# VH-VL binders against q9h9l3: the designs that were tried, part 330

Target 1, 176 residues: q9h9l3
Amino acid sequence: PRKMVAIDCEMVGTGPKGHVSSLARCSIVNYNGDVLYDEYILPPCHIVDYRTRWSGIRKQHMVNATPFKIARGQILKILTGKIVVGHAIHNDFKALQYFHPKSLTRDTSHIPPLNRKADCPENATMSLKHLTKKLLNRDIQVGKSGHSSVEDAQATMELYKLVEVEWEEHLARNPP
Short names: E, the ipSAE of ESMFold2; O, the ipSAE of OpenDDE; V2, 0.75 times the mean of E and O plus 0.25 times the DockQ between their complexes.

## First folded at step 17 (VH-VL)

Design zc24 (framework fv_nivolumab; at its last look DockQ between E and O 0.87; V2 from the best seeds 0.83)
Fold by ESMFold2-Fast, scan of step 17:
Order: C-alpha cells, then structure tokens, then sequence
Structure zc24 (fold): chain C 176 residues (1-176), chain A 124 residues (1-124), chain B 107 residues (1-107)
C-alpha cells in the first residue's frame, strides 16, 4: 500500500494590508503520528500581519526560519507519491504553490461518513477542533497563543483512521 | 477593488422561482467559500447558504433547505442562488458575501466584503 | 443553534460621546466573532473580526473586546457618520448567526 502522511500549515498575512496568506510553518506526521517535518518558514515577502492568535507565529520565529524556496523543496520531496491527509488541505497546497493529485489527497473537512460519525450535517464543512472533540474527545487549538500545526496534523491523521477502511473502499469504487 | 454585484431580484408570486447572480471581481474567486445572507425589510441579518471554494458541497439554513440551491461557476467568477417554491417570508434583500482570509485547519467565516444587495419581494 | 443577544436595542447618544455595545452568546464562540455596521439603504460593513481585530480602513475609535460568551464593541468618541445599526456575528458553529442589532441614534 502507498505510504500516508498528514500535513498542517500555518499562514501569516503578507501583501497589501496583510490580505495575502503566505506559508510560515509546516508540520508533517507519518501514519503513527511521528513528526517527519516541522519547520518555521520565511515568506519571500514582508510580513504585515503575523495572525498570531491562529498561527502561533511571532517575529522571533522568523530569525532562523527556512527560506520558502528551500522549505518547499524539502516538503514536496516528502509529499510526492504519498497519500496526503489534511483538513481543508487545499489551503495547505495553495500556500505551498503545489498541485497534489486528487487520487492521493484525503480532506477530513470533506468526508461525509466522518461528519456522520460525529453527528454533524454531512454537507457542512466542520472545523478540525469540533470533529476532534466529538470523535476523539480531545480539545485541540486551546488558548490564545496560536495553534500547533504538529497537534493539528496528528489529530487529522487520527480522524482519518476512523473512516479509512470505509473511505478507501468508497474511493476505489468512485475514483476522483 | 474587490467588488460583488448581485442581480436577479424582483417581485414574484408565492410558489414561483427566481435566480440571483453575484458577479465577483478584484480577488481570486476560486480561493473562497461564498455565502448568501438575507435581510427582511426592517429586520436583522439571516445567514442563508454557503458553497465550498470548488463547488463540491453546499450547506443551507433550515428555513430554505430543499427549496434553495446555491451554485458557482469559477470560470465566470459568478455565484448563484436558485430560489424555488418562494414564500412571503422569503421577502428580503439578498447579499452575496465573501469570507475573510483562509487558514489550514480552521475557518474564519466573517464577511470582509458584501454586495450591494438585491431585493426579492414575494407577494400576490 | 447559537443565539446572539445584543444590548441595548437602541442607544441614544450625542456626537463626541463614548458608545459601548454588548453581544452575548448562548454558548462559547471562543474568538470567532465579528462586528458589522449598517447604514440605511447600504450593505453591512465589516468593523471587527476575530473578536478584536480592526478591519482594513476602519478608524481607530472602533475597538472590539471579549472572548467566549461576552463581547463588546466600543466607539471611543462618536462621529456623525457612526449613527447606524451594529450587528455581531458568530462563526464558531453552524448555522452562522447574527445578533438582532443595536441601533445607535442621535439624541
């Protein structure tokens, strides 16, 4: 079977008035939740808004951060050819300026059986924190100092495992 | 330079249908979930529907579920709301609304830009 | 569904006075709360997002505070153009909901 990893990124605001989302941290974990990659990433453009409440990123994290071009190369080497799990993963791929094949992409924000197990509307896009609380009885993204992309990637992999057998069978019968 | 322009409103009899369009410009339309929000005359705001950035899923307020259909055409930067089986209580100004900035594992569904609104009046 | 209750329903003040508007949620919405201003015949305008962040172009006299269930919008010194209806909105859980509005009117 193809290897599987989970990814979560943090974005800061760049561009006019900080309205552009730029990659500033990326975490990747393997199937068992072990960290394969976790680096702060320096955007090529001036950071206007750290979005610290959500990102957890502060100016100090940028001092020795890996430049975007180098980090992107490292990350893509890990993702290429693997099944990649994420929550609203299209945003991670946009921040990486990367296209990952749909057949190898799993988005835990868009898996109807997962919402059904959580007693949530199947068609609603639910947050990672709510699915994790309902299905794993665990609180993530707590406090005001920003989210941990490692914690988010680990939770995302655990959520996918709850529906993995059912969802892989569905995808085999209904290829994307 | 971000602009949302609604059209398609008008006066319609109960039980009939109407389609609203929202033309977007000044941002990458395909990057954002888009919403419809309505406001009855002299009343407050009520969220109506949302559509995923790629058009692959939709979610509706209970008051309109089964009657309204939200859709989008990313090649034309256009959001739609097909309103069927209209009722007097659907009389409202309908606003197209854009979400704020995007994150990886969380959703920030506040509306940084709104259209000017289009009035739908359902009466006999 | 999460209910947002705004108070007072109407706030009558003169230019130069401080306005304090409250929004209370029926359950915690963390910091997933926004404030909008609406003038007659116009679309709502975003003032504050993520409970306390001012939107682009919004004057410094507007500030938001609070977390969880209790939120406040403050206008430090009212200008003539600030007389409008103000709405809070939560985006922590579906369906998205708005408060009923607070009308800030000239005394």
Amino acid sequence: as target 1 above (176 residues)
Amino acid sequence: QVQLVESGGGVVQPGRSLRLDCKASGFTFSDYEMHWVRQAPGKGLEWVAVIRYDGSSEYYADSVKGRFTISRDNSKNTLFLQMNSLRAEDTAVYYCAKEGYWLSSAFLRYFDYWGQGTLVTVSS
Amino acid sequence: EIVLTQSPATLSLSPGERATLSCRASQSVDDYLAWYQQKPGQAPRLLIYDASNRATGIPARFSGSGSGTDFTLTISSLEPEDFAVYYCQQYDYWPLTFGQGTKVEIK
Scores: ipSAE 0.848, ipTM 0.936, lowest interface PAE 1.0, mean pLDDT 94
Fold by OpenDDE, look of step 18:
Structure zc24 (fold): chain C 176 residues (1-176), chain A 124 residues (1-124), chain B 107 residues (1-107)
Amino acid sequence: as target 1 above (176 residues)
Amino acid sequence: QVQLVESGGGVVQPGRSLRLDCKASGFTFSDYEMHWVRQAPGKGLEWVAVIRYDGSSEYYADSVKGRFTISRDNSKNTLFLQMNSLRAEDTAVYYCAKEGYWLSSAFLRYFDYWGQGTLVTVSS
Amino acid sequence: EIVLTQSPATLSLSPGERATLSCRASQSVDDYLAWYQQKPGQAPRLLIYDASNRATGIPARFSGSGSGTDFTLTISSLEPEDFAVYYCQQYDYWPLTFGQGTKVEIK
């Protein structure tokens, strides 16, 4: 069986009006929830909006942040050849300027059996917060201080594990 | 600048079908979840449907489930709403709307940009 | 579904006066709350998102506050162009829902 990792990224706003999403933190955990990677990342251009409410990123976090190009290399090295689990993971890959093979990607925001298990509409995209509360009875992303990418990556992996067998069988029969 | 332009509205009889189009420009269309929102004459706003950025999933308000179909063609930057079995209560101005910016593991489904709307009138 | 109740239904004021609009949710929506302005014959325009963040290009006289179930939109000093209908909208739960609107009219 292939090794699985879960990834979660935090993004800040760059560009003229801060509308460009740039990677500012990335966390990767293994199947057991152990942290493999957790770094603050310095975007290549000036940060206009830290988006702290969501990202949890503050100016102080960027003082010793890893330059984007270096961080990207480190992250890609970890992801290569892995089944990568994430929530709305296409945004994480976008921020990384990297696209993982679809056959090796698992997006917990788009798994109908997971929604069904949570008594949610199967075809609706559900937030990580709501699914985690319903299925794991755990509160994440509490308050206004921003997300913890480690916490979110761990929750994402735990959610996937609830439907792993069923979903992997489905994907085997219906490859993307 | 971001622009959304709806078309296809008109007058139809109950039970008939109509398709609305929404042409998007000024942003990377394929990066965003797109929505339809409608407003009956003199009434408030009602969310109708949503489609995922890649068209892989759709979700509908109960009032239109089984009758309406939201779809998109990212190669043409166009959003669609196929409306079947139309009813008088479907009479409304229909807006296409863009979601706010995307974040990891969170959804910000406020609408930062709207089209001008297209009027659909269902009457015998 | 989440029901959003706006009050008052109509607010009659003069230019220069302070306007306070309320939006109450049937259950907590955290800060997943937006405000829109709509003028006759026009599409809604985003004013506030995440309960208190002013959208790009929105004048400083507009401000949003609140969290959970009770939210407020404040216009510190009404301008002639501010007389319109205002809607709140939650995006924490499916289906997405709007308030019934508050009309701000000239006295």
Scores: ipSAE 0.843, ipTM 0.937, lowest interface PAE 0.7, mean pLDDT 96
Fold by ESMFold2, look of step 18:
Structure zc24 (fold): chain C 176 residues (1-176), chain A 124 residues (1-124), chain B 107 residues (1-107)
Amino acid sequence: as target 1 above (176 residues)
Amino acid sequence: QVQLVESGGGVVQPGRSLRLDCKASGFTFSDYEMHWVRQAPGKGLEWVAVIRYDGSSEYYADSVKGRFTISRDNSKNTLFLQMNSLRAEDTAVYYCAKEGYWLSSAFLRYFDYWGQGTLVTVSS
Amino acid sequence: EIVLTQSPATLSLSPGERATLSCRASQSVDDYLAWYQQKPGQAPRLLIYDASNRATGIPARFSGSGSGTDFTLTISSLEPEDFAVYYCQQYDYWPLTFGQGTKVEIK
């Protein structure tokens, strides 16, 4: 069977008025939650807004950060051929300037059985924070100093495991 | 630069239908979830509906669920609201609204840009 | 659903005075709170997002504070163009909800 990984990214603001989202950290964990990759990444353009409340990224993190082109190559090598799990994962792929095969992509923000398990409407896009609290009885993203992409990737993998058997069977019957 | 232009408002009788359009420009439309928000005359703001960036799912306020359909055409940068079985309480100015910048670790569902709104009046 | 209660309903002040507007959530919404200004016949205008961040182009006299359930919008010295209705909005929970508004009017 194909190996699974979970990914989570943090973005900073670039471009005019800092409204463009650019990759500045990426974390990848395996099925057991072991960290396979966790690097700060220097965007190819000027950082206007570190978005530290969400990203946890400060100027000092960028001093020795891996340049985007190099980091992207490292990350894509890890993702290729694997089932990749994420939360709102299209944003992670967009920040990587990459499109992973839909048949190998799992998005915990858009899995109806997961929402039902959390007693949430199946078609509402629920936050990772709320799903993790409801289904794993765990508080993540605590504090105001920014999110941890390692913590978030680990939580995302654990959430997927709750519905993995059902959802993999669904996808086998309903190929994307 | 960012512009949202609503159209399709008007006066209709109860039980009838109306379709609203919102034409977007000045940003990558397919990157964002889009919303409808309404305001009855002299009243506050009420969130109505949201549609996912790719159009694959929608969520509605209870007050309109089953009667309204939000949709989008990303090739035309256009958001739609189909309003069926209109009632007097649906009388409002309808705004389309754009979320702020996108993240993976959180959803920032505040509205940094609004259209000018289009008035829907439901009366006999 | 999260109820946002704004107070006062109406705030009657003169130009140059300090305005303090309150928004209280029925349960914690962390920092997921925005403030909007609305003038008659216009769409709402974003002032503050993430509880305390000024939106682009918003004058420094506007500031937001608070977290959890209690939030404040402060206008340090009112200008004639600041007399309007102000709404708070939470975005931590579905459905998205707005407060009922605080009207800031000229005394």
Scores: ipSAE 0.803, ipTM 0.921, lowest interface PAE 1.3, mean pLDDT 93
ESMFold2 (binder alone), look of step 18: mean pLDDT 92; pTM 0.946

Design zc25 (framework fv_nivolumab)
Fold by ESMFold2-Fast, scan of step 17:
Structure zc25 (fold): chain C 176 residues (1-176), chain A 124 residues (1-124), chain B 107 residues (1-107)
Amino acid sequence: as target 1 above (176 residues)
Amino acid sequence: QVQLVESGGGVVQPGRSLRLDCKASGFTFSDYEMHWVRQAPGKGLEWVAVIRYDGSSEYYADSVKGRFTISRDNSKNTLFLQMNSLRAEDTAVYYCAKEGYWMSSAFLRYFDYWGQGTLVTVSS
Amino acid sequence: EIVLTQSPATLSLSPGERATLSCRASQSVDDYLAWYQQKPGQAPRLLIYDASNRATGIPARFSGSGSGTDFTLTISSLEPEDFAVYYCQQYDYWPLTFGQGTKVEIK
């Protein structure tokens, strides 16, 4: 069947007041959770706010980071033609300045059956940490030093697997 | 640079309807979930509703569920709140509010910008 | 629903004094907590986000601390413009909730 990968990106703040979200790390895992890609990425603009509490990114990570243009090419080569799973994945694609076909995109923050299994409101956008705790009984994003995009991508793939059969059937009947 | 301007408030009788608009400028509107927050005269703040960045899903406070509808038009940078079956307890200043910066690793639903508010008075 | 309890309800102080405002959550909200200032007839103004980060343009006399269930907003030395109502807000879980407010008034 078509290859499936999960992605999670970290963003730092650039532009006026740090309000622009710029790609600074990307992790991609395969169906089994093995790491296919994990690199720190240097934005072309000056970093105003590292957002370290959430991103885990510090100035030290930028010293030998892959320039955005090069990283983008590497990442797109991995994603093209595959089913890509993410949580609030539209933000990952915005940071990559990339269009991925909706028919090949799966967003675990926007799957009503997944929220239902977690005993959460179906139309609310739930955080990855809450879904992972309720459905997999695991604590992720622990501590104050920032999140691991590898851990987040792995959890995202596992969450999707819980509804994969049901959701693929839904998409076949209701193409995006 | 960021600005949110509400309109549509006024005096309305119980059981009637009213629509509020919020015009956004100075940021990429389609990148953010948007919210409505209200405040009854002399009282505290109450969260009302949220809409996804693309308008594909909405979530409401229990007090307004089934009566209010949040919607958006990204081509016009405008957020809406359709209020039906209005009650005296819906009397409040209604604020549209923008979420903080977007991330994939966290949802940061603090409000870095607010409109100036529009007063809705439900009375005879 | 996560309930936020602010204390005291009213804090009566003079300019130059230190103000300490408390916000307690009924369950852990990690660092998903913000503080707002509101003056009569005005929209709320963001002061602190992510429990301890000062928003752009907010004076250094404002600071936020705490994590989990216990949070504090501190104003190191009150200026005349600081007499206002202060609200905390959690964004860890739905529905989003605010505390009932602490009014800082001139003695």
Scores: ipSAE 0.848, ipTM 0.936, lowest interface PAE 1.0, mean pLDDT 93

Design zc26 (framework fv_nivolumab)
Fold by ESMFold2-Fast, scan of step 17:
Structure zc26 (fold): chain C 176 residues (1-176), chain A 124 residues (1-124), chain B 107 residues (1-107)
Amino acid sequence: as target 1 above (176 residues)
Amino acid sequence: QVQLVESGGGVVQPGRSLRLDCKASGFTFSDYEMHWVRQAPGKGLEWVAVIRYDGSSEYYADSVKGRFTISRDNSKNTLFLQMNSLRAEDTAVYYCAKEGYWTSSAFLRYFDYWGQGTLVTVSS
Amino acid sequence: EIVLTQSPATLSLSPGERATLSCRASQSVDDYLAWYQQKPGQAPRLLIYDASNRATGIPARFSGSGSGTDFTLTISSLEPEDFAVYYCQQYDYWPLTFGQGTKVEIK
């Protein structure tokens, strides 16, 4: 059997003018939505822009945050060999500086049947917020103080479960 | 230094085809969704098309759907727009545009860098 | 599609005056709103993103405010180089849409 988890990360701006995206929080949940990992992560570079409106990260969260190298090791131990679900998950993997096999990756921003169920154009990349509202009748990412990566990971797993049987069958017949 | 350089514009007759190229430099091209935006002479801006970072998915404005094809070659840092069945109303300056910073927290489809634009004139 | 309505269509002001430009969305776009400046013969230049964040290199006299459906771009004291056309753009929903523009011209 192959276990399935969902991931969502938050990033802050580092480097010149804050143009570089660096991992600052990671949440991982299991199939039932239980939290397996949720840590604030300290980037190795100086934070120029917390991007708080989206990330929810503030200077206070960095005080006892787990250093990037240590957090990365913990996260990769959880992800390796599992089916990993995410929304625009390539960005999470870039922030982790990690390659996950395509055959074990599920991106809820790029599953045409999911968009179809939401009455959205199949080829448009829809936000997690809009898909969750249309398909689960739930508002996430509410307010202006940043997003909860736990909430986002849980919503992402629930969205995938709506198309899991259909999509797994599609992938078996049309390997990535 | 980020640069986007468009080419391929010109004068064409209605019903003909034209291809626009956009050469990118100064950033990791394969990390970003890329867009085409156009502007008719003396008019405002109109979004035309977007392509996913890996080239696997494309989406279009209703006005061009079925006639225009956006594509990319990440090995050459180049974005393309194939324009078929051109109409007089497609006359515009066409801009290649790059999304803002990438993140998993939100899709930030504002354009931090634009090309210089290339003029496409469709006239008889 | 989400329609963005900019007002006024034209602002005739003198250097040193405050400019206040409005952008109204037909439905909520949260904070997914950007402002661009365009001068004749040039590509648009990003001024403000995420409703209120000033882009790199943009002078402090430019500020953005608002959320949901009502947004404002303010130029606290106009410089000669600020006379241009200004566009708002939403990126909350497909298709991406722009306002029709506000021209800031010398009185």
Scores: ipSAE 0.832, ipTM 0.935, lowest interface PAE 1.0, mean pLDDT 93

Design zc27 (framework fv_nivolumab)
Fold by ESMFold2-Fast, scan of step 17:
Structure zc27 (fold): chain C 176 residues (1-176), chain A 124 residues (1-124), chain B 107 residues (1-107)
Amino acid sequence: as target 1 above (176 residues)
Amino acid sequence: QVQLVESGGGVVQPGRSLRLDCKASGFTFSDYEMHWVRQAPGKGLEWVAVIRYDGSSEYYADSVKGRFTISRDNSKNTLFLQMNSLRAEDTAVYYCAKEGYWESSAFLRYFDYWGQGTLVTVSS
Amino acid sequence: EIVLTQSPATLSLSPGERATLSCRASQSVDDYLAWYQQKPGQAPRLLIYDASNRATGIPARFSGSGSGTDFTLTISSLEPEDFAVYYCQQYDYWPLTFGQGTKVEIK
């Protein structure tokens, strides 16, 4: 009965040597893959490294970006009380400076049946790109201009749907 | 300042066990996957094992699977490698290694910091 | 597993010369490739990550290029401290693998 959404964030480097990962974009999609939220987000700290190869973030995206505090409030409003699906989702939650209950969190990088279905090592963390190719026969994160967090969130939801029945049953019997 | 300091290496006979420790400082240890990488004398680098940031999942190279156990204690910023049933071919300098920055859409498992290494010699 | 082949095995050069080191992957690793420098008795030091990004504190004379299966590390003008062994590493797929190394030595 709980609503389910998928999330993917993009981070830029802030702080000393650009080693701190700060939220710079967030996309949230519903169960059917429709976009509920997609905003560029302005970190409160100076951006040292845009990490454009992976993030797709460029200086022009910051001009009309939503300030972090405001974006965080909007995002948490959407996530609260819902089952949230992500890939290596702990990174998204760290960037949001947010704790989401483990019982309502689904991490497609850490679901052994999903890896098994993809004929991948069950205990290894597989990339979203590899799982999507093997299970959905679709290439994502193509090219050198950065990734689309919308595309990644949509792929993540579709991957979860492949094991949803089995995994929800497992979690009901083995609560986190 | 980021530091990784290994300890526990030594000379041990085949079939015995040894535990390596790696003490981390200067970064939020609990935010990163941690790895062990080894290097046999005069040879190249070989990846050994990885552990998830929260300690809930581990993965191993085929050469050590079933014999080695990686673990961590986030409250003490310490990474461990328990090595059982040691063989002559396990003789190597063992490095603990930290992943680079984390990104939600990509796993960036290059190693931005390494410990100094600890030598494990397995000989009769 | 993905095999990385480095060439040449040894480069004998003088200070001031350009060094070009190759790393070839048995299958595409996209841009998930790093380069390390190792001096005798020391741990490896990260030089390049994501195929072409210089790590913090690494001099501008070091550059990385390539994508897919063919990668190059270039040292534009060798300094005395650059004589070392260099390793490439892929992180696109498990297990993580390294090349066998290229030794850059003084003539």
Scores: ipSAE 0.715, ipTM 0.896, lowest interface PAE 1.8, mean pLDDT 92

Design zc28 (framework fv_nivolumab)
Fold by ESMFold2-Fast, scan of step 17:
Structure zc28 (fold): chain C 176 residues (1-176), chain A 124 residues (1-124), chain B 107 residues (1-107)
Amino acid sequence: as target 1 above (176 residues)
Amino acid sequence: QVQLVESGGGVVQPGRSLRLDCKASGFTFSDYEMHWVRQAPGKGLEWVAVIRYDGSSEYYADSVKGRFTISRDNSKNTLFLQMNSLRAEDTAVYYCAKEGYWSSSAFLRYFDYWGQGTLVTVSS
Amino acid sequence: EIVLTQSPATLSLSPGERATLSCRASQSVDDYLAWYQQKPGQAPRLLIYDASNRATGIPARFSGSGSGTDFTLTISSLEPEDFAVYYCQQYDYWPLTFGQGTKVEIK
C-alpha cells in the first residue's frame, strides 16, 4: 500500500487568555520509527501559555524555531499522499491548518479493535499513555518536563502495527 | 463570552422519558468533546456521558448505560441528552460542560465552562 | 473506577485563615486532577487544572499541589466569598470521577 508515517504535534496557547491552540513542535516518524522530521515551530501569534507540563515547550525552544509557514510547507510535503497515523490526529491537522483525506488517515484513539485488545471499552477514547502501557508494556510521557512528540509518534506507529492487518481489511470493506 | 444554556428539565414520572438541550455560544463548538455531569439534591457531582467532537462516538457512566443517549448537532451548536426509563435516583441538576483546551498529546477532560444546570425531578 | 476521597468533610475557619484541602486517589492519576468551587444555587467554577495550574481569573490565593495519588488545594488567606464547597476531579481514566466535596464554612 501507500507509504505510512506517524505524526505527533505539540501545541502552545495563543490568543485571548491562551485559549487558542497553536503548533509549536511537530515530529514525524516512518514505519520503523525512524525520525523523518522533528522541529520546534514558531507560532505567528504571541505565546500566552507554553503549556509546558504537556507540550515540553519553553521560551528557549522558540529562539531559533522554524516559522509556522515554512514548517507547514515542509510537513505537508512529507504527509501528502501517505497514510498518516496519529492519536486524536484531527487535533494535529487543526494545528497544521490542513485537511488530510479520511481514506489515508488512521486515528489510534478511534480504532475499536485496538481498545478491545487493551481490554478497554471499545467506544471510549483512550489516552496514548494508557494504550501504550496496556499493549506494549511501556511507560511514555513520564515526568514533569513535558512530552516528547518523537516518543509519542513512535508509540503511535507501534500501536497501529498491532491492528494494521485487521483494520486495513475493515477499511477495505467499509471505506470511510 | 462563552455560554452554555441548558433547558428541558422538569418533573416526570418513573419510567418516562425527558430530553435535555444545551445551547453553546462563544467558542467553536465542533472542536470540543462535550459532557453531561449531574448532581443529586444535596449530593456531589457525577459524570454522566461524553460525545466526540464530530458526534461519531459516545461513552456513558454505567449507571445510565442503555437508558440515556447523548447526541449533538454541530450546525446548531447544540448538545442533547435523551433520558429514557427514568428512575427516582436520576433526580438531579444536569449540567452540560465543555472541556478545556484541545491537544494531541493529552486528553484534558477538566471543565472550564459549565451551564447553569437544569433540574430533573423523577417522582411517583 | 478511580475513587477520590476528600478530607476533611467540613472545614470551619474564619476570614484571613489558611485553608488546606486534601484529595486522595485510589490509584495514580498523574497530574490529571482539577479543583472546582461551588456556591449554593450555582454551577461549579474551575479553580485549578492539571493539578497546579490556576484557571483564568482565579485569584493567586488559590494554589494546587501534589501528583499521583495525593493532592492539595490551598487558600492562603480566606476571603468571605471563598466559603463554599470544593470538589476535586480526575480525568486520567474512565469513568471521570469527582471527590465527595469539602465544605469550607465560616465559624
Scores: ipSAE 0.797, ipTM 0.925, lowest interface PAE 1.3, mean pLDDT 93

Design zc29 (framework fv_nivolumab)
Fold by ESMFold2-Fast, scan of step 17:
Structure zc29 (fold): chain C 176 residues (1-176), chain A 124 residues (1-124), chain B 107 residues (1-107)
Amino acid sequence: as target 1 above (176 residues)
Amino acid sequence: QVQLVESGGGVVQPGRSLRLDCKASGFTFSDYEMHWVRQAPGKGLEWVAVIRYDGSSEYYADSVKGRFTISRDNSKNTLFLQMNSLRAEDTAVYYCAKEGYWISSAFLRYFDYWGQGTLVTVSS
Amino acid sequence: EIVLTQSPATLSLSPGERATLSCRASQSVDDYLAWYQQKPGQAPRLLIYDASNRATGIPARFSGSGSGTDFTLTISSLEPEDFAVYYCQQYDYWPLTFGQGTKVEIK
C-alpha cells in the first residue's frame, strides 16, 4: 500500500532585493508524526533576507547546512511514490523545483471538508495555525523567533487525519 | 519589472454586467494568488476577491458574493473579474493586486504590486 | 470580520516634523499587518509588510512597529512627497480588511 508523509519547508529571500523564495529548511514526518528528515539547506544563491520572523533561519544555521542539490536528492527519495501531505504544498514543491503527481498530493489548505469542520468558509484558503487552533485546540507558530517546520509538518499530518477517510473517498470518486 | 494593467472599466446602468481584465507581466503569474481590491470615490480600500494560483478555487467578499466571478488564464497572464447585477454601491476604482512573497505553511497576503486601477461607474 | 481602526483621521503637520499613525485591530492579527501610501489619482504603494519590514525602495524614514492589536507607522521627518493618505491592512484572517485611512496633510 502507498505510504503517506507530511512535509513543511522554510524559505529565505534570495535574488534581486530578496524577492525570490529559496529553500532553507525541510522537515518530513511519517503518518505517526515521527521525523524522517529535518535539515537546514544552503541555497545556491546569496541570501539577501533571512525572513527570520517566519522562517526561523539565521546566519548560523547556514554554516553546516546541506547544499541544495544534495538535500533535494535526499528529499525526493523520501517523497517519490508516496502520498505527500502539506499546507499550501505547491510552495514547498516550487522551492524543491519538483513536480509531485496531483493524485498523490494532499493540500490541507485546499480541502473543503476540513474548512467545514473548522467552521471556516469552504472556498477560503486558511492558514495552518488557524486550522490547527480550531480543530486540534493547539497553538503553533508561536512567538517571534520563526516557525518550526517539524511542528508544522506534524500539525499538517494530524489535520489531514481528521478528514482522511472522507477525502480519500472523494478523490476516488473525483480523480484529480 | 512587475506590471499589472487593468482594463474594461466604464459607465453602466444598475443591473447590467461588466468584465474587467488585468494583464500581468514581469513575474511568474501562475505562482501567485491574485486579488481584486476596490475603492469607492473619496472612500477607503475594500478587498473584493481572490483566486488560487492555479484557478481551482475562488473566494469573495460578502458584498459581491453571487454577483462577481473572479477567474484567470495562466497561459495569457491575465486575471478577470466578471461583474453581474451591478449596483450603485459597486461604483469604484478596481485594482488588481499581487500577493507578496510565497512561503510555506503561511500566507503573506499583503500587496506588493498594484495595477493603476480602472474606474467602474454604476449610475442610472 | 476583523475591524482596523486608524487614528487620527487627519494629521496636520509641517515638513520636517515626525508623524505617528496608529492602527488598532479588533482582535489579534499577530504580525500579519501591512501599511500603504496612496496619493490622489494613484494606486496604493506598499510601505511596510509583516508589521515592521520596510518594502523595497521605501526610504528609511518610514518604520513600522507593534504586534497583535496595536500598530504604529512612523515617519521620522516628513518630506513634501510624504503628504498622502495611509492605510493599514491585516492578512491574518478572512476577509482581508483595511483601516479607514489617515490623511497626512500640510498644516
Scores: ipSAE 0.814, ipTM 0.929, lowest interface PAE 1.2, mean pLDDT 93

